# Designs tried in a protein design chat: VHH binders against DIS3-like exonuclease 1 (DIS3L). Part 30

Target 1, 352 residues: DIS3-like exonuclease 1 (DIS3L), of Bos taurus (Bovine) (a0jn80r465to816)
Amino acid sequence: REDLRKTHLVFSIDPSGCEDVDDTLSVRALDNGNLELGVHIADVTHFVAPHSYIDIEARTRATTYYLADRRYDMLPAILSADVCSLLGGVDRYAVSVMWELDKTSYEIKKVWYGRTIIRSAYKLFYEAAQDLLDGNFSVVKDIPEFKDLDEKSRQAKLEELVWAIRKLTDIARHIRAKRDSCGALELEGVEVRIQLDEKKNIHDLIPKQPLEVHETVAECMILANHWVAKKIWESFPHQALLRRHPPPHQEFFSELRECAKAKGFFIDTRSNKALADSLDNANDPNDPIVNKLLRSMATQAMSNALYFSTGSCAEEEFHHYGLALDKYTHFTSPIRRYSDIIVHRLLMAAIS
Short names: E, the ipSAE of ESMFold2; O, the ipSAE of OpenDDE; V2, 0.75 times the mean of E and O plus 0.25 times the DockQ between their complexes.

## First folded at step 18 (VHH; framework vhh_enristomig)

Design m5 (from k6 with S53W V108E F110Q; at its last look DockQ between E and O 0.01; V2 from the best seeds 0.00; counts 0 for: pae O 4.1 > 2, placed apart)
Fold by OpenDDE, look of step 18:
Structure m5 (fold): chain B 352 residues (1-352), chain A 123 residues (1-123)
Amino acid sequence: as target 1 above (352 residues)
Amino acid sequence: EVQLLESGGGEVQPGGSLRLSCAASGFTFSSYAISWYRQAPGKQREWVSRIHWGGSTYYAESVKGRFTISRDNAKNTLYLQMSSLRAEDTAVYYCARYEYRYSGDEYEYQDVWGQGTLVTVKP
């Protein structure tokens, strides 16, 4: 297990009050001038042996379930909220993916996979991380890790943290731009909160205003999932657990196309890229709701993403339509999803 | 229907103590993590404390050592014992239930909120 506790500034960005921390991040400058981006995921498989009672139960549950009136955890609380969780200020076991990036272009030069020991220096909330990103340092008083530091030390640590957050965000912007160029979709509905009435009818749609830092973290996780997918597929071309997203059936776009046409727009549904571009161009400056509606309709036409074994279908079917990735899997949430545990085991076998 | 109802707010002198309660209904209380938030006039809402369904407790640095979060699962009630209160503690205090929801390929975090209770710390 590689020890990163002294060499890497590792931190997490999660919802306020979150205890089941699956993922942490790091970024540092290398001696050669390049950057190293790191994603460090909770090493659940270290604690959950195959065919153990905990494993069998986790497999049966498949995921943590959140119902309207209750929750069912996939793992016992001692694991999900403590031993496996990448809490701040404590030594934790992780599985890490780290990339060497070109200092200017952010092109990936090298990739490393392995087990690590980490100590998260900061457990940040999304809002706090965003404030730091934006240069609002008033939030520092609410970050426990800064409390016992002298002013000089506090300033130095703050500068380091802010640099990391900003660098991560800059990298994430680059990654997203690349995916966008390949046809990644930005669909409406992912950003809306559905408010249900007493009869479980839609009462209101509350648009979510995600912070940029949400996208930063998301892009890093997507990158990790993508690269792990490639790795386990390379090692196990017929037995890798991946996640695909089939293209929607064209007939499901009929309403979207007709609605767009009625509003004077042409929506091209022949590919994810065509769809994404045409949606981006379908803007009425006098009626901003039109684009939102069209995106919503596009979302409704989407098929569901699916798990599959790579031996069960042709390579041409591996593609994730929405993310615009040729291979994808779930790696970043082993505390909550059993599929991620399977992927961790595959990855460990692949790098052994 | 999921409901959270805060109570116990009021006026208190600096250095004083106050105990807030949050009554939960419409869900299995013991299965959820619950948090306290507060919002001062003209300020953004801020996280104060959280208690895990397993009993673990967390605090914002500004209240650490002064506030104590606890729960009574039998009564479906969340508590916040506040001591050594300061003027800057003046705010509307909210309780919130944490939950994950599945959206696409990922889970997102969301809160269910109560109406809030006002705490005023005045000399």
Scores: ipSAE 0.027, ipTM 0.370, lowest interface PAE 4.1, mean pLDDT 89
Fold by ESMFold2, look of step 18:
Structure m5 (fold): chain B 352 residues (1-352), chain A 123 residues (1-123)
Amino acid sequence: as target 1 above (352 residues)
Amino acid sequence: EVQLLESGGGEVQPGGSLRLSCAASGFTFSSYAISWYRQAPGKQREWVSRIHWGGSTYYAESVKGRFTISRDNAKNTLYLQMSSLRAEDTAVYYCARYEYRYSGDEYEYQDVWGQGTLVTVKP
């Protein structure tokens, strides 16, 4: 294991009150001037041996209930909420992906995968992290890790944390922009259309737009999932567990195209980039809800994403249509998804 | 709690019929497109049929003319009427709903699947 406790500022950003912390982040400047980005994930496989009673029970629960979105605990509460959870202020085992990035272009120069020991310095909730990103430091009173520090120590730690959040967000903006150029989709949930169909006041009923730090975290997780997918595929070209999202059949888009035409827009469904670009252009300056409706209808047209073994189809079929990635898997949520435990075991085998 | 639960599978002779059901709960069923998929042992899961919220239906070429998808929005239930069954139709059949949702600290495409019901076409 590599010990990151003294050398890395590691922290989590989650919904308020989250006890099952799968993921933490780090970013730091290296001596050579480059940056190091780190994603550190709960090391569930350390505590759950293959074919143990706990493993068999988790597999059964994940197999039986995985295909229906549910909140049943896959693991016993002591594991999920305590021993595996990357809680603040305690030493925890993690599985980490760390990238060395160019300091200005953010080009990835090196990647490292391994088991680590971390000590999360902050368990932040999204709203607090967003306030820090925005320069609103009144939130410090809501961050318990700053309690009982003298002013000089608190100010130094605050500046360090703010720098990290801002740097992570800058990196995330870059990563997302690159995927957008390849056709990554921005979609809306189906509930947007339900609210419109019922003629409700959209401003009162549509959930608030997600905070930018939501996207900061998501882009780091997507990057980790993508790079782990590549790593396990390189080591096990026919036996890696990946996740694909096939292009939808063209006929699934008929409602989207007809609704867009009725509003004066043409939606090009020939590729994910054509779809993304035409959705970006489908703006009614007199009714901003139209674009949200069209994106919600695009969600309805999507095929389902599928887990697969890389030996079961040709590499041309591996792509993830909606994310615009050639290889993808699930790695970052092993407390709540059994597929991630399988992926962690594959990764450990690939680096041994 | 979003849930899909398939039922109605079983053993049939070639040329026989079965009707599969998918009970939906925890979401506004009438507003979603819902699909049937199937997976034969040792093979990839493949799309079978789909019905959109407005009633439009779509079928894989291998089942067109033999299978009929329908929905009863009052009962929150999806159906697949299977006729003229062949040995090649032997599989576990799944219903599935696709949606994009924010899931905690990640954005991703969120699939909702049932656990499946087995259809065996015996010789």
Scores: ipSAE 0.520, ipTM 0.809, lowest interface PAE 2.4, mean pLDDT 85
ESMFold2 (binder alone), look of step 18: mean pLDDT 80; pTM 0.803

Design m6 (from k6 with S53Y V108T V112S; at its last look DockQ between E and O 0.43; V2 from the best seeds 0.00; counts 0 for: pae O 10.0 > 2, grease 24.8 > 24.2)
Fold by OpenDDE, look of step 18:
Structure m6 (fold): chain B 352 residues (1-352), chain A 123 residues (1-123)
Amino acid sequence: as target 1 above (352 residues)
Amino acid sequence: EVQLLESGGGEVQPGGSLRLSCAASGFTFSSYAISWYRQAPGKQREWVSRIHYGGSTYYAESVKGRFTISRDNAKNTLYLQMSSLRAEDTAVYYCARYEYRYSGDEYTYFDSWGQGTLVTVKP
């Protein structure tokens, strides 16, 4: 197991109140001037042996379920909220993917997979991370990890953290731009906060506004999932657990096309790229709701992504239509999804 | 709370007809696309039909020409008219609502399901 505790600034960005931290990030400059991007995922398989009672139960549950007023964990709390969770300030076991990136173009030069020991320096919330990204440092007073530092040390640590967040965001923008050029879709989806009344009934749904830092983290996780998918497929071409997203049936777009036409727009549904581009061009400056509506309609036309074994279908069917990736899987949430545990086991076997 | 309740299932002879209903509550029914799914014994759940909030209808190839999906927004009810039923149509039938959510690393569809209603086609 590679020890990263002294060499890497590792931190997490999660929703407020989150206890089951699956994923952490790192970025650093290398001696040769290049960058190293790191995704470090909780090493659940270290604690959950195959065919153990915990494993069997986790398999049965398949995923953690989040309801409005409660949650049902896939794993026992001692694992999900403690020993597996990549909590701040403690030594934890992780499975890491790290890329060497060209300092200018951010082209991937090298990739490394392996087990690691990490110590997350910061457990950040999305809002705090965004503030730091935006240069609003008033949030520093609310970050526990800065409280006991002298002013000089605080400033140095803050500068380091801000650099990391901004560098990650810049890398993520580059990665997303590449996927967009390949036909990645930006569909309309609204995450909502549930407000409960005194009786724990749903009182209201409040739409959450996505922050750029959400996209930053998402792109890093997508990158990890994609590269792990490639790795396990290379080692196990007929036995890898991947996730594909079939293209929608063309007939599902009929209402979208008609609606767009009525508004004076042409939506091309022949490919994900065509769809993405035509949606991007379907803007009414006098009515911003039109584009949102069209994107919503496009979302409703989509098929569901599916898990599959690579031996069960042809390689041309492996594609993830929405993400515009030729291979994809789930690797980044083993505390919450059993499929990720399977993928971790496949990856460990692949690199052994 | 989103609730979907299927009804209308039963036993029918080959060539017969059944009408399934799905009563929906806990959300604005008219704003959502709703689907029928079915799961036969020992088989995976499969998509059967979908009706868009705008009224457009879609069908699996196996049921085209035989099944008709419809909705009554005033009653918050989804329907599936089944005709020319075959033995292979034997399954538990589910109605489902889709929602688009961020799952942490990607956007995915989550669905709300009813408890299902059993349709048995036998001589």
Scores: ipSAE 0.007, ipTM 0.255, lowest interface PAE 10.0, mean pLDDT 89
Fold by ESMFold2, look of step 18:
Structure m6 (fold): chain B 352 residues (1-352), chain A 123 residues (1-123)
Amino acid sequence: as target 1 above (352 residues)
Amino acid sequence: EVQLLESGGGEVQPGGSLRLSCAASGFTFSSYAISWYRQAPGKQREWVSRIHYGGSTYYAESVKGRFTISRDNAKNTLYLQMSSLRAEDTAVYYCARYEYRYSGDEYTYFDSWGQGTLVTVKP
């Protein structure tokens, strides 16, 4: 195990009150001037041996993941809320992916995968992390890890944490912009259409925008899932567990195209990039809801994502349409998804 | 809580008919596209039919002309009328709702699925 407790500022950002912490983040400057980005994930496989009673029960509960995305607790609470959970202020085992990035371009120079030991310094909730990102430091009174510090110590730790959150966000903006250029989609939930149907007034119907730190965390998780997918595929070209998202059947887009045409817009559904560009351009300056409606309809047209073994289809079929990635898997939520436990086991085999 | 419950499966002779139902609760049924999928033993799940929130219907080539999808928004119920059944139609049939949401580990499209109902077409 690599010991990160004395060398890395590791912290989590989750919904308020979350006790099942799967993921933590780090970022630091290296001696050569480059950056190190780290994603540190609960090491569930350390505690859940293959074919144990706990593994068999988790596998049984997880068989519904392909059929329904319902909330059933997969693991006993002592594991999910305590021993596996990357809680603040305690030593925890993790499985980490760490990237060395160029200091200005954020080009990935090196990737490291391995088991680690961490000590999360902060268990933040999204709103607190967002306030820190925005320079609103009144939230410091609501962050327990700053309680009982003298002013000088608190200020130094605050500056360190704020730098990390801002740097992570800057990296996430870069990563997302690159995926956008390859056709990553921005879609609206179907609930936007329900609200439009009920009231038909933009002032009353605009859904709350996600916080930027939601995207910061999401982009880091997507990057880890993508790179782990590549690593396990390289080691097991026919036995890796990946996740694909095939392009939707073209006829699913017919209602979107007809509604857009009725509003005077052409939506090009021939490729992911064409769809993304068309949606970006479908703006009515007199009715800003039109774009949200069209994106909500596009969500309705999407195919489902699928788990698969890499030996079951050709590499050209591995593509994840919605994320615009050529390889993807699930790695970052092993407390709540059995497939992630399988992926962790494959990763450990790949690096041993 | 989103819930989808399939029913109406059973054993039938080749050429027979069955009507599957999917009772939906916990969401505004009329606002979602809903699909039927099926999974034969040892095979991957395959798409069968889809009905959009506006009522437009779509079918896999293997079932066109034999299966009819419909919905009753007042009863929150999806139907699949199957006729001219063949041995190849033997499978567990599932209804599924599509949902898009952000999660801390990716932007993903989440499916809500039922538990399935078994259709057996006797040889």
Scores: ipSAE 0.013, ipTM 0.395, lowest interface PAE 8.3, mean pLDDT 80
ESMFold2 (binder alone), look of step 18: mean pLDDT 79; pTM 0.784

## First folded at step 19 (VHH)

Design n1 (from m2 with R101Q V112S; framework vhh_enristomig; at its last read DockQ between E and O 0.51; V2 from the best seeds 0.00; counts 0 for: pae O 2.1 > 2, unsure alone 64.3 < 65)
Fold by ESMFold2, fold request of step 27:
Formats: sequence, C-alpha cells, structure tokens
Structure n1 (fold): chain B 352 residues (1-352), chain A 123 residues (1-123)
Amino acid sequence: as target 1 above (352 residues)
Amino acid sequence: EVQLLESGGGEVQPGGSLRLSCAASGFTFSSYAISWYRQAPGKQREWVSRIHSGGSTYYAESVKGRFTISRDNAKNTLYLQMSSLRAEDTAVYYCARYEYQYSGDEYEYFDSWGQGTLVTVKP
C-alpha cells in the first residue's frame, strides 16, 4: 500500500449528510511543474472477500437503493457508513488512480494504479464546494474542519483548499471539452418536461445537477472509470467487466427528427458527434425552450447502457455512445454497486 | 413509490388475441417512454415494443403487424393488444419505464421493470 496521508491533500465532495463516501479527490503540483490528479476510492474488496456471507448478500442486492425515508444498503452499515467509507479525519484504505498531467495542456503523461492509505482532510458538501469555487467564503462557518482553528491557520488551509477545487474544476472543464469534441452528448431528462407541464417559465427550470462542482466530480469519476476500463481490458482482453452504451436504433429518432423539422431544424442522427453538433445548432432565439425539449426527446431515443464481458463481443461494440468513450466501466462506487467490486478485483489482479 | 403492474395475461389458443395492461403509479406517466419486454423460460428478456411520451410507437420485427402498443395518459395505463398469437409468443410480459438518471458518476440509461404477466399460447 502507498501511504498518502502526509503527502496529499485528499477530500470528498458529496450531498449534504452523506455517510457512504465512495470517492475522494486530490490535486497537487509536482516538483517538475506538472500536476498530479488523484481519485481515491473506498477499498471495499479489502473487507469483502469473494463468496463470503457479506459478498453473497451484496451480490443478491446488486446495488444500494434509497427509499423516501429508508435505505436498502448493499453492504452492512458498519462497512458502508464506517470502515469502508472515506470519512474525514480518519485513516482509510483506498484504491487509487493517479495521473501526471502536463502543467499547461493537461495531457496525461502517465498513470498509476494501486492500493493506498489516505486521510481525507475535508468532507465537503456540493454547495460548500461550489461557494468556495465561486469565491463566496461565507460558507467557511458551515465547514466543520475549519472550526477551532486560529485565523492564520484557517486562512492558510482555506487557500490550499480553494486552489485545489479551482484546479480540479479547470482540469474537469478540459476533460469534458475533449469528450465533447468526440461527440459526448448533453441531454435533458424528464424533469424539464415535468416542470414545463407545471407551467414554469424556462428561467425557473431547475436542472437535476445544478452546480458546476457536480460536473467537476463527475468528470473525475468518468476519467477514472475510463482508465480503469482500459487497464483491466489490456490485462484481460476477453474477461474484463466493462460498461457499454450501444448506438440507438435509428427508428427511435423518428419523433425527434419530425418535431425538429417542424421547427425548422435538421437533427443528424447518424453518429453521436452528428447528433451532438446538430442539437447544439438547434436554437430558436425567439423560444429557448425548443432546444431543451429537443434534447429531452433525444433522451427517449437512447438505448440502455449494459454491462458486458469483453469476450462476448467485438471491440468496436465496446463504445459508450453517450459519453463518447471507446472503453468504460464502473469503478468509483464500490460501496453501492456490486459491479464495481468485481472491477476492483480485476484491477488488483491486473496490477499484481 | 413508483409502481408498474401488468395484467391481462392468460392462456390462449394459437391465432387468438389478448390485451395486456400496465397500470402505472407514483410518477408522471405521460412524460416517460414506456416499453413492453418479454421473457420466455430459460431465455433472456427481449424488447417487444416502445411508445414515446409524444405517442410515437416502435415494434420488434417478430411482432410487427400483430401487436399494437398504446397508452392512456389520463388513466396512467400502457396497453399491448396482441393478435395472431403463436406458440413462440409464450412468455412473461413486462412493462418498463425508461430512465435517464444521474448515478453519481454519469447519467445512466436503463429500464425500471414491473413484475410481469404470463401469456401462454397453447401448442
């Protein structure tokens, strides 16, 4: 295990009140001037051996499910909320992916995978992280890790944290822009249509993930999932558990194309890039709701994402259509998804 | 609580007809794409038909011309009218709500399932 406790500022960003922390992040400048981006994930496989009672129960539950006032946890609470959870201020086992990035272009120069020991310095909630990103430091009173510090110490630690959040966000913007150039989709969920049926104005619409730091975290998780997918595929080209999103059946786009044409727009559905570009161009300056409704209709045309073994189909079928990635898997949420536990076991085998 | 409750299954002679229903509750039914799937014993679930929120309908080749999907948004009910039934149509039929939801990593593309209703077409 590599010990990161004294060398890395590691922190989490989750919904307020979250107890099952799967993922933490780090970013730091290296001596050569490059950056190191780190994603550190709960090491569930350390505590859950294959075919143990806990493993068998987790397999039958498949994932953690939330009800309005109750949880159906995949793992027992002591594991999910405590010993596996990457809580602030305590030492925890993790499985880490760390990338060295060029200081200017953010080009990935090298990658490291391994088991680590971390101590998360901050357990932030999304709204607090967003306020720090935006320069609104009134939120410091709501961050427990800053309590009981003198002003000089608090200011120094605040500056470190703000730099890290801003740098992570800058990197995430770059990563997303690169996937956009390959045809990553930006779609609208049913929430847009439900809110419009409630007669809300477009300016009153509430996105499901309204904060930029949601995207910051998501892009880091997607990057880790992508690179782990490549690593386990390279080691097990016919036995890796990956996640694909097949191109939709073209006939499912008929309603979208027909409605877009009635509004004077051509939606090109021949590829994810063509779809993404034509949706970006489908703007009615007199009615901005048109674009959101078209993106919601595009969502209904999408296929299901699927888990698969790499031996079950040809490599050109591995592609994740919506994310515009040639290889993808789930790695970053092993507390709540059993597939991630399988992927962690594959990764450990690949690096040993 | 989101619920999808299929009904209308039963035994039928070859060439016969059945109408399946799927009663939906706990969500805004009219806003979702809804599908029928079926699963014969020992086989994987297969897609049968889909209806979008706007009313457009789509069918698997094996059922085109014989099955008709429809929805009644006022009653929150999905229908599958099956005619010219064959022995190979014997299966448990499921309705499914198409989901596009954030998972913490990315937006996921998946179906949420009902419990199913058995259709048996006699040999």
Scores: ipSAE 0.710, ipTM 0.888, lowest interface PAE 1.2, mean pLDDT 87
Fold by OpenDDE, fold request of step 27:
Structure n1 (fold): chain B 352 residues (1-352), chain A 123 residues (1-123)
Amino acid sequence: as target 1 above (352 residues)
Amino acid sequence: EVQLLESGGGEVQPGGSLRLSCAASGFTFSSYAISWYRQAPGKQREWVSRIHSGGSTYYAESVKGRFTISRDNAKNTLYLQMSSLRAEDTAVYYCARYEYQYSGDEYEYFDSWGQGTLVTVKP
């Protein structure tokens, strides 16, 4: 197990109140001028042996379910909220993917997979991370990890953290741009936060507003999932658990095309790239809701993503239509999803 | 929590009819397109029918003219009226929802499936 506790600034960015921290990030400058991007995922497989009672139960549950007033954990709380969770300020076991990136182009030069030991220095909330990204440092008073530091130390650590967040964001922008060029879709989802009153009744539904930092974290996770997918496929071409997204049936786009036409736009659905581009161009300056509606309709036209074993279909079917990736899997949430546990086991076998 | 629960499956003779239901909860039912899938023994899961939020319906060629998909938004229920059933229609039938969502750490496409209901067409 590679020890990153002294060499890497590792931190997490999660929703407020999150206890089951699956993922952490790191970014550092290397001596040769390049960058190292790191994704460090909770090493659940260290604690959950195949065919154990916990494993069998986790398999049966398949995923952690979050309800408005309660949660049903895939794993026992001692694992999900403690020993597996990549909590701040404590030593934790992780499975890491780290990339060496060219300092200018951010081209991936090298990739490393392996088990690690980490100590997350910061457990950040998305809002706090965004504030830091934006240069709003008033949020520092609300970050517990800064409270016990003298001013000089606080400033130094803050600068380091801000640099990391900004660098991650810059890298993520590049990664996203590349996917976009390959036909990645920007679709409209409906996500709401439920506020409960004192009697646990629904008080209000608040639409979730994504911040740039959400996209930053997401792109890093997607990158990890993609590269892990490639790795396990390479080692187990007929036994790798991957996640594919088949192209939608063309007829599913009929409503979208008709609606777009009625609004004076042409939507090309012949490929994900064509769809993405045509949606990007379907803007009414006088009515910004039109584009949102079209994207919503496009979302409805999508097919379901599927788990599959690589031996069960042809390689050309591996593609993830929405993400515009040739191979994809779930690696980044083993505390919450059983599929990730399987993928971790495959990865460990692949690198053994 | 997104939940889909299929019901209405059973044994039926060739040429018979059956109505499947899918009870949905945990999401705004009326805002989503929902599909029926089926999986026969030893075969891959195949798409059967889809209904969009706007009411547009779509069918696989194998069931076109025989199956009718519908939805009751007030009841959060999806239906599949099957008629002129054939032996080849024997399968476990699933309702499924597609969703693009941010999971807290990822932007991904997710699918939600029910447990399925078995339809057996035999003499």
Scores: ipSAE 0.278, ipTM 0.701, lowest interface PAE 1.5, mean pLDDT 91
ESMFold2, look of step 19: ipSAE 0.388; ipTM 0.741
ESMFold2 (binder alone), look of step 19: mean pLDDT 79; pTM 0.787
OpenDDE, look of step 19: ipSAE 0.026; ipTM 0.405
ESMFold2, fold request of step 27: ipSAE 0.547, 0.614; ipTM 0.822, 0.851
ESMFold2 (binder alone), fold request of step 27: mean pLDDT 78, 78, 78; pTM 0.783, 0.779, 0.782
OpenDDE, fold request of step 27: ipSAE 0.019, 0.062; ipTM 0.300, 0.542
ESMFold2, last read: ipSAE 0.523, 0.594, 0.578; ipTM 0.808, 0.843, 0.840
ESMFold2 (binder alone), last read: mean pLDDT 78, 78, 79; pTM 0.783, 0.778, 0.784
OpenDDE, last read: ipSAE 0.028, 0.135, 0.030; ipTM 0.482, 0.627, 0.353

